# VH-VL binders against f1miw6, part 39

Target 1, 251 residues: f1miw6
Amino acid sequence: MPHFAKPLLRNIITRNLFNSIKKKQCLQYLQTLRTLQYDGFTTVYFGETDIPESLVTGEDFSDGYYMPTPTWCVVHAGGSQGWVPWKYRMFLRDELCIKQEDNLFFEFCDVVKKAYGKCAIVVKERRRQDATRPKEGKETEAQAHVPSVVNLTSVTCCPEVAKSYGHKLLTLPSPYNYLNPLDSAWSSLKWFIINNRKEFCLQSVDGVYSYQYILFSDLISKGIERINLSKWRTITTKVRRWENYYLGKLS
Below, E stands for the ipSAE of ESMFold2; O stands for the ipSAE of OpenDDE; V2 stands for 0.75 times the mean of E and O plus 0.25 times the DockQ between their complexes.

## First folded at step 17 (VH-VL; framework fv_traxivitug)

Design i3 (at its last look DockQ between E and O 0.01; V2 from the best seeds 0.00; counts 0 for: pae O 9.6 > 2, placed apart)
Fold by ESMFold2, look of step 17:
Structure i3 (fold): chain C 251 residues (1-251), chain A 122 residues (1-122), chain B 107 residues (1-107)
Amino acid sequence: as target 1 above (251 residues)
Amino acid sequence: QVQLVESGGTLVQPGGSLRLSCAASGFTFSNYWMTWVRQAPGKGLEWVANIKQDGSETYYVDSVRGRFTISRDNAKNSLFLQMNSLRPEDTAVYFCARSFSDYGYYSAFDIWGQGTLVTVSS
Amino acid sequence: QSVLTQPPSVSVAPGKTARITCGGDNIGDKYVHWYQQKPGQAPILVVYYDSDRPSGIPERFSGSNSGNTATLTISRVEAGDEADYYCQVWDYSSHYVFGGGTKVTVL
């Protein structure tokens, strides 16, 4: 019994310690966010979402043939002031070339400083759940370290860059993704895509047969525009009430 | 044509087991969380379970936790519900439903199957 | 944990407006979705995220959500709108919850 119980018990203890750490990180995040808001920092949520092309095209795979399609990454930011006055960015995620934009975060920090002054820039931790965490053989649980940067898939977010513009970079722990209002905005965009993709198709007039071409950029732009200031205020208000609920629950 | 077709509903005795299937067509199955919703005769809708796009996360209503298992096979565009230790209160039409969500929260169910009837009685 | 309260029935004359309420403590903090279900048929999504419409749902279907009440409004009601209507949310415990349903009768 001691031999078979050891790996399971150790995994249970490791997961419980990890979950306790994440709860404490979330509490620290909420407390820090409230302090910054009190101190006059404008809260800005900076993030990305993945949009597989098959979500846009609606390809039918019911006949048992599967063909991989590329995934697009959209990068934007917003808050109770609406979308940041910064043109969203769109990248092809799985292309063979280098994906990361080295200067993009510098540009972003400059734009939000000019628009809002000092900001609390919130980014979501990319990792979620224990299923994506390193296994026992990795050195993550025995040695603690503080990351020098916070990475999105397509953008490197450096705390020192944010600090040099007078901003503060915050990380939202992954188990609490529903506390990120940008995720609600992304969900609204993707539901808009699903319900409106057919209206952004072009057909060939050649007469041999019709092709439907999706004007992807126009569809994305229109979807982002539909999330206006009023919608953003609703989204951030709902998130703030969730934050208050969990701040009371976790404290 | 986007379609979900459930099958496997039948009469079973209390304590028995049954496996429901749902065949998806007309859309990319692996982009969506899949869901079971049930409706007892003359009653309202009740969410039962859902499963993430890659099958790595599952969630259940409390009344079926430990008895029902949701699973999917993306290569076959198929969703399943294994129901064990069936009770008379599990008698319902079981609907397969599609939901788009990145994380399994805040979502609606935009495409539904026709349902399959499960009757649990002696 | 969440309980969504709907009136059991609403009667409305053709061409008039039907209002179907969905009550819950602080439901305005949640995103509300609405479904139409005719006898012997599967539900159809008619409103999502409080006020948005899926493709193919006419503008006479509209939704609002604030405080403790979400409302589905059907203007210029037609005989074909006669159905059961359900509201739905996601709650704090990662559960999806439906209201009890409202039967709309077009007289």
Scores: ipSAE 0.625, ipTM 0.837, lowest interface PAE 2.2, mean pLDDT 81
Fold by OpenDDE, look of step 17:
Structure i3 (fold): chain C 251 residues (1-251), chain A 122 residues (1-122), chain B 107 residues (1-107)
Amino acid sequence: as target 1 above (251 residues)
Amino acid sequence: QVQLVESGGTLVQPGGSLRLSCAASGFTFSNYWMTWVRQAPGKGLEWVANIKQDGSETYYVDSVRGRFTISRDNAKNSLFLQMNSLRPEDTAVYFCARSFSDYGYYSAFDIWGQGTLVTVSS
Amino acid sequence: QSVLTQPPSVSVAPGKTARITCGGDNIGDKYVHWYQQKPGQAPILVVYYDSDRPSGIPERFSGSNSGNTATLTISRVEAGDEADYYCQVWDYSSHYVFGGGTKVTVL
C-alpha cells in the first residue's frame, strides 16, 4: 500500500521548496544586479501601477455594489537619479487587453540609453495566476530560466530589446517585490491622489445643471512630480539596505 | 519531421504577378513568426518580409514595400508571398523560414525550406 | 539601415582554425546569428544569440560578439566546412540584415 504522504506534508514540502527556489532566485538577482552595478550599469526600475477610478473620485463602494470602475494603468521608471527623463504613459486597463503597445519598451530603452548609457533595467515578475497547479514534473535543475519575456499589463519587456540598446533586463522575483523602489513611489502617488483630488476638481455650472470634473491628467502629473530626487534617493537607499541584508543572509 | 516546402516559383514577365506558397509540417505553425528570405543568383541573402503568428503584424524590406504582401493561413499551415509589379531585380531563390523566437524581434531563422526560384525576365 | 561587413573569402588548411568576422557599428550591442550555406542548399543556422549553438551543430563552431565586430570561429576545420557563411542581425527599424557573406575555402 503506497503510504499516501498526508496532503499536509506535501503542502509543507511544496511550500518549503518554493521558498527555497525563490530565495535562490533572489540571491541570483542580487548578485547579478551588484555585478552590473560594478560594471557601470545604471540601475533603472521599470514598472506599472493600477489606479482605479474609485481612488480618484473617493467613492466608497462599501455598500457591496461593486460597480466595476474603470482602472487606469500608469507606466513609468525611476532609480537613484529620480524619475527617468521619459514621459510616463497612462492606459485604461480594459483597452490594454486589446492593444499591447509593443513599441513602448523600445522607446523607453532608447531614452534611458541616451540619458544614462548602459542600464540594468529591473522589472517585476508577473505572478502567473495559473501556476498553482504543481505540475508533478521532474526536478529538472532550475536553470535560472531568465524569463525570455516579462509581460507587464501594458508593455512587453524583452531582454533582446534591452540588449540591443546595451542594457540588461533583470526580473525581480515576486516574493521580493518590496526590493523595487517603484512600489514606494506608487504608494506615494496614490497617497497624493487621495489627499489632493479635491484640488483638481472643476465645477461647471450652467443655467440648468451643475457638474464636477476631475483633472485626472494634471492630478497624476503633479503626483509624479512630487516624488523628487531627494525622495528617490531615500527610497533607493532603503532598498539598498534590504538588498545588502539579503546578500548577507542568503550567501 | 519539421519541414518547410516552398512552391510557386516560375518564369514571369516584368510587371507580372506571382504568388509563392510555403507548406509547414512537423511543428505548431501558428506559434511562430514566419519569414521570406531571397537570394539572387550568385548573391547573398536578403530578408524580404516577416509575419506575426496571428498575421496582425507584417514587415517588409523597402525594395518590395507596396508590391509584395506576406500572409498566412494557420489552419492550413501555409505561408504566402503575393508578389506584384515584379522587376528583374526580384529574380531570386525565395526561401521560407521559421523564426525560433516568440517575439519576432532579434530572432534567428532555425528552419528553412529548400527555396523556390522566381525568374523575372522579358 | 545597419550595414554588416564580412570579408569576401577566408582560406584555411584542414585541422586549422577559421575566423570569419562581421563588422557593424555597435554590433556588440546586438545579437548576431550565423548561417552556413553550401552550394545549391538552404542556409543552416550554426550560431545564434552571438554564441549559442543549435542542436546538431558541432562544438567546433563558436561565436563571439563585442564592440564593432562579431566573429564566427570554426576550429579543426574539415573539408565539409567549405561553404558560404552569413552573419545576421535585427535592427530597430524592424528589418533583418544579413552580411555580404564569406566564402570559406578549405585548402
Scores: ipSAE 0.011, ipTM 0.564, lowest interface PAE 9.6, mean pLDDT 85
ESMFold2 (binder alone), look of step 17: mean pLDDT 92; pTM 0.949

Design i4 (at its last look DockQ between E and O 0.02; V2 from the best seeds 0.00; counts 0 for: pae O 5.3 > 2, placed apart)
Fold by OpenDDE, look of step 17:
Structure i4 (fold): chain C 251 residues (1-251), chain A 122 residues (1-122), chain B 107 residues (1-107)
Amino acid sequence: as target 1 above (251 residues)
Amino acid sequence: QVQLVESGGTLVQPGGSLRLSCAASGFTFSNYWMTWVRQAPGKGLEWVANIKQDGSETYYVDSVRGRFTISRDNAKNSLFLQMNSLRPEDTAVYFCARSFSDYGYESAFDIWGQGTLVTVSS
Amino acid sequence: QSVLTQPPSVSVAPGKTARITCGGDNIGDKWVHWYQQKPGQAPILVVYYDSDRPSGIPERFSGSNSGNTATLTISRVEAGDEADYYCQVWDYSSHYVFGGGTKVTVL
């Protein structure tokens, strides 16, 4: 590897190489997705979003003390048909024992099979924070490493499990997260939370003290329900346009 | 090769019944929604009915509802259209089509048969 | 029921561009598919989901959809492009709707 004398040039080359690899991965993802679609697979997006308590309470910790507030993880799935007929799950991240509900992905796969038949299940690539500097090792042919397992925070997505139900598990490359309609859905949910959290507040007045708490489950449920089929169609239409753009540009 | 072949189209009297068949080959039939589309002589295309992969859902154009029944046999790679109480207005070439859907119900029809002619006349 | 409106005919010279419109209320919010049909033949899907092309369909065929109008564009028109063209949508009432069809004549 040429020892680039200038760190800046090395960074540029590394960035360009990274971009090239990611573009290739995107193209491969899109081609695979289209192939599966032609083969009669229904596309469903399975994913999670984090809901920090501060988002729900509206507490502006602006005073620089980042107190780690409890964070909830919401897991759900959607597609052109809207939310899948599967009940969303909520998990508290701070609980040391996030019992990975080993059965949750099985349940999900069974439900979507019953609802849609064979599915292309799309999940986001987890940003490995610890992807240290690619060691300069061998250009091993970027075989589309179908990750053997995609771990969400609370759910393990196993390709073999998906396959056992007749599904295909696909991973969306991280730079192209906007090709996942769930991102728009989650944004909508968060927006709903921010704007409507007061309506879900209960005040308890006892003889001495008054306190306020939020009906969090109801808030999330209503926020999810707000994303109706029409909204999903709009979101998925936009995603498809982008997919087509990249298929044309990267081919 | 992916192929759809319709059969069963004949001359029938008003009020009569007819069953159309479509034989599928070259693809996994059970993975797809299937559709019937008809075309009256010298007229445009009209969707008639579609059926889900497992047959659990069926949809019909209003003009045929209660008279026509779409069904399928996935083991035989076959689609059917039972037509009862036929009317002169039902005279058309009936096409069997595979429904292609990337995203739900908003399907295109990517594979078509050659059609079978149904004539309803006194 | 959604009504899709197409011009009954479009005439185009060889090598020129034909544009076939499909009008409908808020059709831009729906996916539009296009079919070519030659006399005595089955329809062929030429454009799906507004602008996507099936394998084997020439790049000369393109689609767009916005507002109240979807458009099929056939560039560098050839004699073999003479056919009837139909737009199609899925409506929210679980119906598939075709346009009335447009006859394209190559002059």
Scores: ipSAE 0.020, ipTM 0.577, lowest interface PAE 5.3, mean pLDDT 85
Fold by ESMFold2, look of step 17:
Structure i4 (fold): chain C 251 residues (1-251), chain A 122 residues (1-122), chain B 107 residues (1-107)
Amino acid sequence: as target 1 above (251 residues)
Amino acid sequence: QVQLVESGGTLVQPGGSLRLSCAASGFTFSNYWMTWVRQAPGKGLEWVANIKQDGSETYYVDSVRGRFTISRDNAKNSLFLQMNSLRPEDTAVYFCARSFSDYGYESAFDIWGQGTLVTVSS
Amino acid sequence: QSVLTQPPSVSVAPGKTARITCGGDNIGDKWVHWYQQKPGQAPILVVYYDSDRPSGIPERFSGSNSGNTATLTISRVEAGDEADYYCQVWDYSSHYVFGGGTKVTVL
C-alpha cells in the first residue's frame, strides 16, 4: 500500500543519513589517529566498564521479584605497551561515582606523560539511547554543542587538561566499539570473573560485604594481570586490522 | 544449578508459525546476552539470533531476518523465539545459549540448553 | 558471511595428540572459540578467545590462531574426548559463524 510504503521509505532514508554521518566520523577519527601516530604520539585507550555485583556472586533472580544489586565501575587504560603503569580505579555506581570524578583525569595525564611522553588518548563516545532518528528532525542541545569535555559516566575527560600535558584527546564514535582494544580487555576480565569467582568466594566468611569487597578487589587484580603484554599485543593487532578494514571501506 | 531449558518444539506445516521458549535458572539472567543456535539433523551448528541484556538490540542470521523475532522477559528469566513463515530448511534442534558480552560481538557461548526439536514438513 | 572450513574427521590413538583445524580467510584477525559436542548432547565450550579455557576444562585442551588457520589441540587424548568439535567466530557483519564440525575418533 502507498501509505505503508511512505513511512517505511522515510525511515530507511533517515537511517541511511544517520549511518553516513557515523561513517564520516569514524573516517575522521581513523585519519586523525594515524596522523598522531605518525607524529610520535603513543596511543593510549582510556575507559571504564561496569561490573554488577551479581556477575561476581552469581546471584539468581529467577523468581522475578528482586532488588537491584550494586554495580561497580572499573577505570583503567592500556594499549600496545600493555596496561598503563597506573593503578586502576573502582567506583560504586550512581551518586558515589559522580562524586569520585574529581582530579582523576589530571593524575592519569601526568602518569602517561611520564611513562610515554605525548599520548593520543582515546575515549569512547557516550552512546545515545536507541533511536532510529532524531525526534521531529531537531538536534538535541547536547548533540548540537561541541562539548568542552568528554564525559565517561565516572570520569570527566577535559581536552584542555590533556593538551596542557602535551596530549591529544580523541573520541571514538559509538557504533565502532570493536575499534577500542580496551573493550576486548574488559571482556577478558569479565570472562575471568565468571570462571574464577567461586575460588575467591570459597575463602570468604560468607556474606560479609566488606570481606567480599576485599576478595573482589583481589579477583579484579588477578584478572587484570592475566591480560599481559602478549595479550595486549594480540588485541591491538586485531584492532589495527579492523581499522584497516574500515579505512578501506569508508574511503 | 545453572541451566537453560527449551520448550515449544513440535511438528509444523510449511508457512506456519511457532513460538519457542527458554527458561533460565541458577544465574542472573539480565547480565547476559542470550542466543538461539540451531542444528539440522545430522548437520552442524548454525547461529540464529541473539539479544542484548536489556532486550534493546537484536541480531539475526540473514536466512531468518524478517521471519523470526527474538525477545526476552527478564522478570521471568525467559527467552523467546517467534518463528513465522516456517520453511522445511528451518527443521532443526534449537538450542538456547548464554553469552557474556557488553556489546554483543566477538564472544563465546558458555552455557547451553538441551535443545527442542522443530520439524517443518507437509 | 565468513566460511569456516574444518576437516570432516580426525582419527587419533589414545594418549596421542589430536589437532583440529579451522580455516578461514584472515581468521587470525578474529577471536576463535571451540566447542565439544557428544551425540545427543548440547555443545560444551572448551576454548574461548583463541587460547583461554573455561573452568573445568583440562589443560590438555589448547588453542592457537594465526594467519588463515586456528587449531584446537587435544594432548594425551582419552576415549572421552571422542566427539564433534566446532570452531566459531563473530564476523564483520554482526553474525556468529560456526565451522562445519570435525568428528574426532579415538581408535
Scores: ipSAE 0.615, ipTM 0.816, lowest interface PAE 1.9, mean pLDDT 81
ESMFold2 (binder alone), look of step 17: mean pLDDT 93; pTM 0.951

Design i5 (at its last look DockQ between E and O 0.27; V2 from the best seeds 0.55)
Fold by ESMFold2, look of step 17:
Structure i5 (fold): chain C 251 residues (1-251), chain A 122 residues (1-122), chain B 107 residues (1-107)
Amino acid sequence: as target 1 above (251 residues)
Amino acid sequence: QVQLVESGGTLVQPGGSLRLSCAASGFTFSNYWMTWVRQAPGKGLEWVANIKQDGSETYYVDSVRGRFTISRDNAKNSLFLQMNSLRPEDTAVYFCARSFSDYGYESAFDIWGQGTLVTVSS
Amino acid sequence: QSVLTQPPSVSVAPGKTARITCGGDNIGDKYVHWYQQKPGQAPILVVYYDSERPSGIPERFSGSNSGNTATLTISRVEAGDEADYYCQVWDYSSHYVFGGGTKVTVL
């Protein structure tokens, strides 16, 4: 017969094992990162963000939705040296094909090698929050949560490509999002969009996507430029203090 | 125009319950975290609770955790605060506020309602 | 959790500069946001992410943040700037924290 205590106890034990695995993954990530930094690797955070068109227009489409609003994807990278001197990529998802852009990660690795030398390239672990559940064992957990490559929606990040340029690709464990300074940069960009969108918005007499794309490109370019070296230093300093906090807490 | 309008504030006895509502208009409600901030008479601002865009994550100040429940209905552009086991210390004007954030951290509150007064006294 | 210390009041003559401080341990490593609240009104955001202005906020409002002190600066103060001003951060325990507020009086 079912016991209320038995199911609750099993849930607690399962949650503790999952938390322990994620804490160990975070500690291993931080120890690897510190070793690479000591060995002269430049830390670079590589990633993407989605910007729904409704955030740019400010319009409320919840009632009487005439057409799905497109989502823009921005791919860029940065660190304590500022934005990588690499042309960020911007995609309209309604125009994306099934195939992600080829060679983007190769090009990125070449650019950062020329700019900074050997890099520790950090990307976030991809996971849907509602799909995350505790696993039975650590070897099962490791295989279930560590892909062969790191796939963004627009780019494939292969560890062997990074290694061929003398880089190391690191995956930031999912529950420790605060250790990714690129997320703070994306937040700054989106706040810039919210506060400057009227300046870049053509009057919507014609809802043609070509005009909207031009507005998005100009707005995003200006927003990225506003996140200067001083802002990047603030963001990365904050992340380093979070890293030290987690190293102390998880050790 | 972008607007937040609170309602439901009234006089209630200690130990009682009250539900606050906030109606949003003029923006895509589901793009934003929503927040309750309170201000006791003659006092400063205190963050109370916030809720993720899809309602799946909620956070509370320690003094209300377990007594207050924040919720939202994106189909009706509405935010709610269910307040149970009310105490005299909960007496305040309650403001509804909007916050843009992907993950609910490091954010500001850029749009505020005018507030609704909750008085908890015997 | 973080404690944000603000002076209770600041007096300033019209046309002069008001400086409102917000003190906290290593506050320079946090994003600081500032709000203006006039009597009987809702707060309005005047500075976000340390030094950025929302649309509609005049350039005479500016912010800085380093070390243990964030500062809101209001240059060329007008009578309409008389209000309470609050600083705000997000702390590491997932809480939002406001300072105690500073009443700016324009004499």
Scores: ipSAE 0.638, ipTM 0.842, lowest interface PAE 1.8, mean pLDDT 81
Fold by OpenDDE, look of step 17:
Structure i5 (fold): chain C 251 residues (1-251), chain A 122 residues (1-122), chain B 107 residues (1-107)
Amino acid sequence: as target 1 above (251 residues)
Amino acid sequence: QVQLVESGGTLVQPGGSLRLSCAASGFTFSNYWMTWVRQAPGKGLEWVANIKQDGSETYYVDSVRGRFTISRDNAKNSLFLQMNSLRPEDTAVYFCARSFSDYGYESAFDIWGQGTLVTVSS
Amino acid sequence: QSVLTQPPSVSVAPGKTARITCGGDNIGDKYVHWYQQKPGQAPILVVYYDSERPSGIPERFSGSNSGNTATLTISRVEAGDEADYYCQVWDYSSHYVFGGGTKVTVL
């Protein structure tokens, strides 16, 4: 009777293997990044963050009806020099507005080329939710599948497009998202929203109806501006320290 | 009022399972990372697990990895800790805490529940 | 795993200044948070991001972090400050780490 190793042991083994693979991917990412930096590429982090309406309004939907609230997606980029001199984009994530702006990544690549020259563009790996079933199949050599395309919610990042502008597109492995300074920037933005949203509220009291409006664009703009060059330097310096730590530990 | 309330702590035998719950109120639960911290009797604080706002990321202390599962239901403003294969060393008060960060993953815990006692004993 | 070292106890007279240290390798490169815990109570955040103070926490509480040592300073100590104090960091391996705690006794 083949002793079915308790599903728990399989999960532990799978997790350990997964962790080993992800560590290798991290090392490869870091080595590549360092090589590119040495070769004169400017590192820029390109990404998006979701801003749910609840973050802006502060509404506590405690009454059990999870009404899907509109979610905004903010797209921007930054690095050691601060925010990229490219205007951030904001998209409403509803079923009606999934217009992927196919040209946005081209525009971005052109702008960073003009500003910095050749760039190492770092994007986050999108966790495919569906990869739950390890297909049992072949130990195919984990050729570092440079994902042919990294899809953001509103933007498709294509390595070939990046290359056409002289850039390199790098994918940061998902377990190491903390190596992306943009995540810290997004956290700061969200924190700003939570703490300052009241200052951006306009209350109109009409004789019959009172309306509360949030100056959302101003809120986001000010939140982004709050992440100044000094803050970016601090965040990127920390990330660099972590990168060095992992390069030392995993080499 | 911002509040976290833990529940589910009880006496359980070694090898047993238990599910802890944390009910959040007074804030938009879905906007925050949430964490479990435990404290063994007469001992210090130990981080147990953390979960991202959308549940897409979870992290665990090594001693509980593979045995514990952190999850959340944002619609119910609830945080959970499924604990399997419990050991005597898991005996502790378990605290639910809200995480906040202006700088990404380097979060502090600003709101804490009163904790729930889990006792693992034969 | 990063180890944070705290003295097990600190004694201070009322009105004096208590200093609680948290030692760790390159801890100055990390943000340190501090918690106060009284017996039978949940921890309370008293300092975050090395030196920031939450609303409602007295100005007597301050923090610093440099090199290999973070310090929580409690000036003009009161009897109500008697508690356990914990430092906390996020380490490079996606773990939160607490110090061993320091019992502050007001004499």
Scores: ipSAE 0.648, ipTM 0.852, lowest interface PAE 1.0, mean pLDDT 88
ESMFold2 (binder alone), look of step 17: mean pLDDT 93; pTM 0.951

